# Ledger of designs, part 23: VHH binders against Protein GET4 (MDC12.19)

Target 1, 324 residues: Protein GET4 (MDC12.19), of Arabidopsis thaliana (Mouse-ear cress) (q6gkv1)
Amino acid sequence: MSRERIKRELPPVQEHIDKLRKVIEEGNYYGALQMYKSISARYVTAQRFSEALDILFSGACIELEHGLVNCGADLAILFVDTLVKAKSPCNDETLDRIRCIFKLFPRVPVPPHLVDVSDDEDVQNLQESLGEARSRVENLTSFLRAAIKWSAEFGGPRTGYPELHAMLGDYLYTECPELDMVRISRHFVRAEDPEKFASMLVNFMGRCYPGEDDLAIARAVLMYLSMGNMKDANFMMDEIKKQAETKNPELSESDLIQFISYLLETLQRDALPLFNMLRVKYKSSIDRDQLLNELLDEIAERFYGVQRKNPLQGMFGDIFKMMG
Short names: E, the ipSAE of ESMFold2; O, the ipSAE of OpenDDE; V2, 0.75 times the mean of E and O plus 0.25 times the DockQ between their complexes.

## First folded at step 8 (VHH; framework vhh_7b2m_4)

Design k1 (from d2 with V34M S50T L103I; at its last look DockQ between E and O 0.84; V2 from the best seeds 0.69)
Fold by OpenDDE, look of step 8:
Structure k1 (fold): chain B 324 residues (1-324), chain A 118 residues (1-118)
Amino acid sequence: as target 1 above (324 residues)
Amino acid sequence: EVQLVESGGGLVQAGGSLRLSCAASGFTFSDYAMGWYRQAPGKQRVVVATIYSGGSTKYSNSVKGRFTISRDNAKNTVYLQMNSLKPEDTAVYYCAAGIPWYIREDSWGQGTQVTVSS
């Protein structure tokens, strides 16, 4: 049967979407998932990508709306995969669809770790809640990671569309039971919204463990610098100083914060010897986190052309940055 | 509560023009795509035009070159300029907040009647 005959035999997308909606309304969520996959695959095979995308988008949204995060996420990921197959450009239509799906992911307050769990039953409930939260975060992460990759490949910035990073960073910060500030910061520095990032960090300062606040700030600034973004690095530092004066007056006394301040000045003067002296002088503070050293090596390479001793470490770092 | 109120419909002769307006409230207007839909008697509701949050637009083939969708975020209003109207354009026109293939039930207006006479 000629490829042309197969294209003519597929019904209008609306018919499928309506039928599938009914299946979901009847409570057959998993059945619907399989049907969405099967039907969309037929359109993809027929190279009718627009219709396939419509079906998958509809399915993802409806499943998520009904609280079926796993099913909705599967369809959302398949939606992005189909975008890649279709070589769909990063445009407003597609971005709005991604935003729509994103907004349907549930946000559920996670009980604070300090919940006086007095009873075994409470402990079990807490564990279940945490498990569900982790699952939601994983599903969303998979979806947005795919979307970020797609956007980078088909017309967005090399690092992905900035708003998608903002979305993912925000969700990770608010919904993940275990805060991974490194991962969160990596997304925020790519979101091209240093004001929002600064606000998030200030918020974090109010809830973090002692000694984590200056590290988070330093890491953020160094991440900007490692990407060659001096403007946002300086903005971040200035904004945090402005906000911290009232909330944490001792922040300025941190050796690490002082290091960052001097580093920013040094980089503006193109003084490699001074850069190296600063690294030596503040070594004890920098060594609090190995990532800071890695970032400083990247900064040295970018700003001064200093070759890394292990070029392979740089390549793997970039891959991990993309996979995180 | 999401509210969408359409206006500007009426009777017009073939070749004439109408401008529809939809005033939106109850949500962050600038963050959502907006669309115009129409439903002719005995037919299904179909999308006519969509304007996305980024400002790009998409039109059905039947109205391309004749209709223009626009939005004013400061006024929370979406517009449909309809030129060169045809009898086939006769329908109830609906404003919706959202993207085609997924529009919440509460994100539809009540509709405005457009009648194009021969």
Scores: ipSAE 0.623, ipTM 0.872, lowest interface PAE 0.8, mean pLDDT 90
Fold by ESMFold2, look of step 8:
Structure k1 (fold): chain B 324 residues (1-324), chain A 118 residues (1-118)
Amino acid sequence: as target 1 above (324 residues)
Amino acid sequence: EVQLVESGGGLVQAGGSLRLSCAASGFTFSDYAMGWYRQAPGKQRVVVATIYSGGSTKYSNSVKGRFTISRDNAKNTVYLQMNSLKPEDTAVYYCAAGIPWYIREDSWGQGTQVTVSS
């Protein structure tokens, strides 16, 4: 019975993979990429999604193994797009495939001699290494962002499957040449691994500009609280306080850290006036980062039912001030 | 350094049963899908059964209902219970850490012979 819309017979997946391996062994990596794409499209058109996914998974892994990050990432992104078209459920088989692809993305430290940039050749080599790292991070981010969206749509948690967030946050922290701690933290608070997040923040404290450690901690705790996650917020503060006493005692002197401690106690009770008083008392610390105020508004709404202000009024006020 | 050591192969009468074991080391076992593969002489190695990190399983059509794959993450071990064996099941059986259609060359066991007599 011919129930398929396309009557053309498609060969077994193994035959395609064997031929594509030969093309790769001959060094024609971009030719293999185009063949993976065209062959998988034929299976998708035939509604044979399982075979398309097998081919794309194999291709992504093999291209990444050969160091061809752009080619492999292209196939990895197409693999996730095909999951969406197939309405594939977020199950352990597919999560294992995504983890396998993720593990094949390179981890390439900046060579130690290139951190001394007094030589013109070394400056050029450093710039090229940073550009390559940015490209790898962009490719991985595109892949995992698509995977997180897919997981939320097809049976995973609404915020995305936690391990996918952990993988992306970890890669951004270890491999991105310019750290975006806000983006990294947004993933880690969704990763359901507060111990790993705390360890990452402790590592960050050893690497950052003095006086910025408390902002990173505050963002992390406030992000947990804005999601209603008191348990992990308290865990993070307890862990950081312990390490401030033994490793970095200067954190115990931070007004912002004191504010966070009092905030956590305040949120355990019906104390909106105290919440507001704390925001006034610690205004100079909170205003160091506009995101802190945004998160506190979200926290007030979640814990006390306070309607947040119209964000457009702030924009209109700034425009009016510029007219004067 | 991945190490996979198969055991439990041998000669068995048609209709009989055999249980293969694969002890794994050198990687975080619970993070990996594990599989059993077989290779008849002169043929390509083909998947028999896969067990994913979350415990779900898949089987080739030729072994469905007769073979059962399982894992024990505390012992870093994967098993293949082989029932109702047929002469067509005669092959070298390999344990692998990975997922069908991509398994690294260093992620295979040495193999164990299974021979099913008529």
Scores: ipSAE 0.668, ipTM 0.887, lowest interface PAE 1.2, mean pLDDT 86
ESMFold2 (binder alone), look of step 8: mean pLDDT 88; pTM 0.892

Design k2 (from d2 with V34M S50V L103I; at its last look DockQ between E and O 0.57; V2 from the best seeds 0.57)
Fold by OpenDDE, look of step 8:
Structure k2 (fold): chain B 324 residues (1-324), chain A 118 residues (1-118)
Amino acid sequence: as target 1 above (324 residues)
Amino acid sequence: EVQLVESGGGLVQAGGSLRLSCAASGFTFSDYAMGWYRQAPGKQRVVVAVIYSGGSTKYSNSVKGRFTISRDNAKNTVYLQMNSLKPEDTAVYYCAAGIPWYIREDSWGQGTQVTVSS
């Protein structure tokens, strides 16, 4: 029976999947995990990758559905690893599976930092909750990072499939106790959805510490530019200006925002001297975050062919971008 | 709660055509793959066709070239156009939300009977 026939019929693996489901239903989650790993490995060894993927996908979903995030994540990661071994192309079928797994990761509200924790017991509970949140985020990050890498290698864009970046960015923004806006923004700029990204930034402006709002916006725009994406950079700035007029009228008075506005105009005119003058003029504002300087160096290289003084820094930056 | 309601089944002569419909509710329809399954008497339920959220489709070998799965997200409905029907196509046809191997909440419809006479 051709590998194709096995996929279309309740497959021979159905018996295994059913048995394993029962094991999970009986509450033996860890035992089930080991069984999923063992059984799927046998199929992989036999080069029956389709069946292995079916088993792992099923296992990941069922474990996650039962609230076993660690077990589910392990199987999800193994699922992606198996995709790589199988050289599976990035297609709608596989993406839907990844999406399905993603949707099963729990979203749990994290108590705001300012919870008037009056009792030691409350503090302990909060710490535990935060720990669990971090663990969930780490598990999801590992899974989606692997998926992004897979998609980049097997038919997606070089930077990975945009929707996967959107998923990861969104989850990090909503579920991570400690907001890492740099990491979040790196995913959103690769998600090819500047409207959603703009909305997220506007949301962030309403909850951030003073002085972080203009920095986050500047960083986002510069990240687009560093990737050579002038279109989305301009869109982002326009959309934020439109939305901020009502929410934060003082945003336009920020030196950093002014810098970004002038920079966007300058890049359209291919004027390197003006670019350099702007960097000097707004140096104090740019130096608020070293990342801005790095991004500007990348922009200079991309738009004007200016060689970076330290080529190694660029290589490491790309690696870190991939690992983040 | 996920609800799926199949319709369009019936008796048809060999070589004839039927169009099945499945109305879905209780979930964000556009975010999920939809599939048609069938179960013949005394046989295991098997997948017939799947349409993914992105619009791509997959068919079993037995129906390839004869059946067409489609979806209307505005109507939360998935369709199965069945042409050149054969007696071997006789079965109860079921609609499911999700991807093969993980059907959320075991959300099967009641099914619709398709009978193809010789």
Scores: ipSAE 0.498, ipTM 0.829, lowest interface PAE 0.9, mean pLDDT 90
Fold by ESMFold2, look of step 8:
Structure k2 (fold): chain B 324 residues (1-324), chain A 118 residues (1-118)
Amino acid sequence: as target 1 above (324 residues)
Amino acid sequence: EVQLVESGGGLVQAGGSLRLSCAASGFTFSDYAMGWYRQAPGKQRVVVAVIYSGGSTKYSNSVKGRFTISRDNAKNTVYLQMNSLKPEDTAVYYCAAGIPWYIREDSWGQGTQVTVSS
């Protein structure tokens, strides 16, 4: 290196954060967003990933704190993209950063005066509020889906880090205007927190239309079973029975819940004929939702090795015919 | 709301040891990264050590090997064991709930003075 040639280098992260704080204080949130993106890109080009991640983390948090959900989410997604580019391992520092960003996404209660609305102006305001909620949920989902994928690729569990699933499932349940209980349940079964999942389902039963509560429980239990998770499937049934005993005593009279109880006992044995008999006996209950049949096919495959015949995969059927 | 109370500061001779404690309340302690920061006279507040919710730690270069951060989630308390103290360690030490580069204003303790004499 030559002493007469001035080295050009990026300033410390603190200097950038101080300058960006001033831009934010002036109310120029979109200008700050563009500066965060430009500055972090320079750090990435200089192969200073840790510093790029620091500025993106700070920016995502600050924009979200000021209510700029689209801006903050952009930076949060870029933060995760930068983790992937840096090949950053799934460690508790990074998981804490993701949790911090997640906690800053707004949780906005439905305004009381917009419930039970008849005025055209109030209807317009409700529609705008619902559109804003959908946008927040879409932004949060994009961020956490990227984080789940990153965690699975860089040292976390193959299904993604459980807490990330819990965070996404919880946000979808509490903040999405249109509940998608199937999607929510798919995240919760990967969250390694069956107590929280059971409590959420009991809460849902107090809010749902009659005839949907046993389906939600059946889906959850069958999803656990389709992953081979007998322990959490049994825990879910036990906990639902305990928590719902006083709130929803009619649940114990559901044919579908009875089927699930017998199914759990059947799967403890190598009893494919009994499994098939239960599917026939409870067909009317199972057919209430086609997803239940799909999950039962997956369960049969996992517990008993039954191959699902698939027109797109006829090669497997041909091989078995040739062998037998 | 978040409440953080530091204790354990004082006057100590160079080469000595002190143990700082920070009692936390008003939030789910086990979900948060916790940190110790210090502000020397006429200087900016800077990070000393961080302990993340999963138990991993990070230290500033100036304290590595001399300071140890730890946490007790059952008691909602974070500690800083300071060994081989030097006069340049003289500062007000603050406990914070959060992660470097983003800590809310209401997530800081009041501070405890550490003075290291020659």
Scores: ipSAE 0.638, ipTM 0.882, lowest interface PAE 1.2, mean pLDDT 86
ESMFold2 (binder alone), look of step 8: mean pLDDT 87; pTM 0.880

Design k3 (from d2 with S50T S53T I99V L103I; at its last look DockQ between E and O 0.91; V2 from the best seeds 0.80)
Fold by OpenDDE, look of step 8:
Structure k3 (fold): chain B 324 residues (1-324), chain A 118 residues (1-118)
Amino acid sequence: as target 1 above (324 residues)
Amino acid sequence: EVQLVESGGGLVQAGGSLRLSCAASGFTFSDYAVGWYRQAPGKQRVVVATIYTGGSTKYSNSVKGRFTISRDNAKNTVYLQMNSLKPEDTAVYYCAAGVPWYIREDSWGQGTQVTVSS
């Protein structure tokens, strides 16, 4: 007599959400996390993806609201994983949910490195604060990276939904104790908001070490160009020139900035020889960062059809771009 | 302070129409999805319609084809056009800022009563 396991109908999602909220309110955050995972998994197994997503979304938000970044992030990532399993299209509803989760990630000012930490206790506190900041950034990065990948796969642009890149770039710029401008710039060039990116760079110019400002600008422009985005590349350069005239009049004297200006003009014409001449003429400035050479190689390939000498370098570059 | 103020409720005969309005203040209205919810006596509050930041809309099955949600970001106002009203639509209607399944407590209005007579 095969005990037909009476597939107990899963209860309405509201019942679970209400129960789980109470668990969190009681301070059992870890227990709640496990329950969210277990319950959502049952709905996924039953191919009730909409309800699973509702549960996970709710859980992520509630955990984050209570300051449990790790727990909230885990559920947020699971939310995105479930989107992928469900083959959910990139739509306004899902994007608004992602945005909602994003907004709940805490932003905590990191003490500037120059805090005269006179006491051992202060040093320890600072280290702990930095550690926590890194953890928050890592959690958010994991979540938004997954979301970007999802959006690229299910109806967004090939590189991912632009706003998600803007979100990640912004958070990395404002919350990461160690600024990685390359990583930040890679997200901003995909955000389709050159005005915001320009503003960020101008802000960065005011706080960066000497000699990093022109490099950051050059990198940004070349990244746009490597993507075939001449419009935003030109916009970026024009906007930065406009804003820098008042803040840093010496910026225009930078060889690297001059190179970028001439490059932009050259790329508007079928002038590969001139392109090569510029690379040679400004080689010393370009060699300040190997990434600039890589970007220029990509630009040459895109604009003039010049084949890269090492095709493997291009493949690895794309992989790293995806992992960043 | 986040404020949502509903208006436009009242008594209407079956088959009639009402237009609800919700005026929002205290936050960047355009950055949030907004929705209409209703709560009948003795029942749980349920979502009726949502309009997302991108302008797309979602409706509950019970009101689909009869209700229309819209928003005016310049006026910080969300509307619910209710046509072909039924006695089953009788409830307190609430406006909320946020997406379903997570709405902050301070992001609810006080509600407006809608009564549909047979």
Scores: ipSAE 0.856, ipTM 0.954, lowest interface PAE 0.5, mean pLDDT 92
Fold by ESMFold2, look of step 8:
Structure k3 (fold): chain B 324 residues (1-324), chain A 118 residues (1-118)
Amino acid sequence: as target 1 above (324 residues)
Amino acid sequence: EVQLVESGGGLVQAGGSLRLSCAASGFTFSDYAVGWYRQAPGKQRVVVATIYTGGSTKYSNSVKGRFTISRDNAKNTVYLQMNSLKPEDTAVYYCAAGVPWYIREDSWGQGTQVTVSS
């Protein structure tokens, strides 16, 4: 008959989760969000980080499962913030938690090349769908950028844990209404999965507008090279050439792709004059995208030790030597 | 949809051993952490052991040193080797894909009964 027991100031995690699930089932998603935040903050203040993380992880997953992307993302970002406060190491358990949260973000395709729609009702529906997709992408990006930063600070590679880059790049490619291939590629070159990156670029070639395919490939290869990753740069070029033999045979006729092929050969040698000559010979192709010149300057610095502002700087240096 | 089927339960005497198996289908098994859970009569389902995608394992204090979780990704199977069994280990044992504190409700199978007599 002894019913009165002294309750702990901070009840077990399961009791909080059970109560909060009931609040969500009653439809009070925002109320549950505020309760998750308040309860986790009490655990953080008590320096009971493991319990705070358990509550935030559970809350993020449950809110996302119910379609509450803003609420779930808010808790997911707070979960990562709490990992930082706790100085939590980048380990299997935490990475699996982040992966679990990531998998719960909705996948609702919105065609990135959707044509004009003239009916006013259809235009409104399209704008709402695009806005929802942008919001989901923004939320997911905020979560994973925080996770990448955390992983770099607490035991992962300085560029961030590769799988986190793969997850973000994949989501950006599949779910963002406006494809930003530069942003997507920056993540994939850090993902340590050149096979997946090559497959994504082959998919992009089948759906991109004219003139985008060779630029996307060139950027990807030059990004690998700018990081000193000759191995994956060569893999990417080899894999794309294999796919182009049957699917996109006109790609082999691109002057830009020819430049990239010669560049890969040149970088295996101490041949700065040849490097400079290639940049002059293929200037019109390289100038199609200002980023290519920026990447080539980084490549010249990494492979040859040259600090370049523009191609003309080297020319003036040569003139000065020839003049006494 | 994930599908997990538990097997290997039975009646054993205290101090005995059992090996539980969990066969998985309907997902890429290597992408998921997998855990063993148990539910004793009149009690809530609780985590017993988890094996994470990177191979790390975690055990509840009540089974640490006696139970071993392992996985064979080629067969989509997770095992729980249970040694030095005690009457308090009597429960229905479930496996589930996912990490503790979030297991989708549709992930649970019927489980496998383990009964430890004294």
Scores: ipSAE 0.675, ipTM 0.881, lowest interface PAE 1.0, mean pLDDT 85
ESMFold2 (binder alone), look of step 8: mean pLDDT 87; pTM 0.882

Design k4 (from d2 with Y32H V34M S50T S53T L103I; at its last fold request DockQ between E and O 0.91; V2 from the best seeds 0.84)
Fold by OpenDDE, fold request of step 14:
Structure k4 (fold): chain B 324 residues (1-324), chain A 118 residues (1-118)
Amino acid sequence: as target 1 above (324 residues)
Amino acid sequence: EVQLVESGGGLVQAGGSLRLSCAASGFTFSDHAMGWYRQAPGKQRVVVATIYTGGSTKYSNSVKGRFTISRDNAKNTVYLQMNSLKPEDTAVYYCAAGIPWYIREDSWGQGTQVTVSS
């Protein structure tokens, strides 16, 4: 007598959401997390993806609202994973949900490194704060990375939805204790907002160590160019020049900045010999960062059809770019 | 302070039409999805229609084809055009700023009564 497992009809989502809210309100955040995971999984198994997404979205938001970044992030990631499973298209609804979750990630000012932490206790507190900041950044990064990938796969641009890149770049810039300008720039160049990117770089100029500002600018411009985006490259350079005239008049004296200026002109004229000459002339400045050379190689390939000497380096570079 | 003020409710005969309006203030209207919800006597509040920041809309099955949600960002107002009203549509209608399943407590309007007489 095959016990027909009476497929207990899953209750309305509202009932679950209400119950789970109560659990969270009672302070049982971890318990709630497990419940969200378990309940959503049942809906997924039943191919009720819409409802699963509703539950996960709700959970992510509520957890984050209560300051439980790890729990909220886990649910947010699971939300995106469920999107993928559901083959959910990149649409306004989903993007708004992602935005909503994103906005709930806390932004906590990190004390500037230069705070004369005189007491051991202060040092410890600082370290803890930094650790927490790193954790927050990591959680958000994981979430948005997944979202970017999802968007690229299911109807967004090949590189991912631009706004998601902007979100991630912004958060990395503002919340990460250790600035990774390469990573930040990679997202901003894909965000389709060169004005914001330029402003960020100008802001960075006021915060960075000497010699880091021109490098960051050069990298940014070259990244645009490597993507074939001459318009935004030029825009950015012009905007930075405009803004820097008042803030850093010495920026124009940088060899790298000069190089970038000449490069932009050269690329407009389609002159490979001149391109090569510039690389030689400014080699010492370019060699400050190996990434600049890599980007220039990509630019050469894109604009002039110059074959890269090491094709394998290009493949691995793309993989690393996707993982970054 | 977030404020949402509904208007346009009233008594209408079955088959009739109403247009609800919700005036929003105290937040960046264009950056938020907006929705209409309704609560019938003795029932839970349910989503009726949502308009997202990108302009896409979603409707409950019960109102699909009859109701239309729209927004005017310049006026910070969201609308609900209700056509072919039925007695079952009788409820208090609420405007909300946010996405279904996560709406802040302060992001609800006071509601407007819609009564459809048979």
Scores: ipSAE 0.890, ipTM 0.966, lowest interface PAE 0.4, mean pLDDT 92
Fold by ESMFold2, fold request of step 14:
Structure k4 (fold): chain B 324 residues (1-324), chain A 118 residues (1-118)
Amino acid sequence: as target 1 above (324 residues)
Amino acid sequence: EVQLVESGGGLVQAGGSLRLSCAASGFTFSDHAMGWYRQAPGKQRVVVATIYTGGSTKYSNSVKGRFTISRDNAKNTVYLQMNSLKPEDTAVYYCAAGIPWYIREDSWGQGTQVTVSS
């Protein structure tokens, strides 16, 4: 009369992949998304993380390949969440899988008929295209920020695995319609690829944004210095000056760039008074961007042991200087 | 245009060895994980071994300890050294550019037959 219920075995991953392929062939991409999610959840509940990861990886790639960016990104983010639950190490296999997913995110040029925005329909089409690009960038950012965090927690460098930073920085620069050069630079300085970062900055200078070229270079160099990375800071400055000699000669006339050159020389020696003198002499250039002062405070702390100013300490520090 | 050409298959007695090669072109070889797969008659094609871009390797349980995957990025070639062969290893062996559970249809070789007699 009474019976024990037998625990149901989960099918092999290949069986699920075959079924999902048929659903995709029928064009039911959203139905496939829900199946990927429910099937992977069953494997996670059973503590069979490797199988869950295989299902999610396959699903993310296939949905992205078919242009379903929201669906694919959803699965990519869940893939990373599952890596965290599984305590998966930051190894070659997983990094290759993340890179594979990243490469499938679309890169969409502006349609040629929209380059001359002369009528209302063309303006509307451009605005819709930019909105779609913004959505893709948001999706990719969520995926890669989760991956960077995972890599730092499970065997990668504490700042996150460098290639993940490179991928995110590159995508933000090439695909985001509203350039946030501060955010982009924060990723590139962690990417361990100063040649690529320099190439990106040279490309940025070619876009001819007024008053932004020397600020972007200064931020990049100061960010390297704030991390203690003298080698890449010097490489960046040398490479940009080389490029500017032939292509952007106006940079040699920037007071801010002159300040950066002197700063790099100053930091090679125990010269806190000279550091302070340079900040006073070039104050008008440094004040063009509040971030520059924040970075210089971090640099002073790292290279000379000076306690960083905070907003409250800055106020009191200014009062003391005025009273002297 | 991706092209993968397998070679080195043939007939061998149980306990013997074979070495498969796969010459690759039409893509940046060093940027891709590479794998060997096999398909026995009436069966699905299944992964045998994978070598990732960082050089680490992974094997199916049925071949672990007997088979070795390797790559030569200078020659754009991936290899499968197959030792202690069993009749159950009889299959068409394919190389592929990509990672298990997502291989594009144009990223497969044509296959090379391996037959292990008892």
Scores: ipSAE 0.753, ipTM 0.917, lowest interface PAE 0.8, mean pLDDT 87
ESMFold2, look of step 8: ipSAE 0.748; ipTM 0.919
ESMFold2 (binder alone), look of step 8: mean pLDDT 85; pTM 0.863
OpenDDE, look of step 8: ipSAE 0.869; ipTM 0.959
ESMFold2, look of step 9: ipSAE 0.726; ipTM 0.909
ESMFold2 (binder alone), look of step 9: mean pLDDT 84; pTM 0.854
OpenDDE, look of step 9: ipSAE 0.867; ipTM 0.958
ESMFold2, fold request of step 14: ipSAE 0.710, 0.704; ipTM 0.897, 0.897
ESMFold2 (binder alone), fold request of step 14: mean pLDDT 85, 85, 85; pTM 0.862, 0.859, 0.856
OpenDDE, fold request of step 14: ipSAE 0.886, 0.884; ipTM 0.965, 0.965

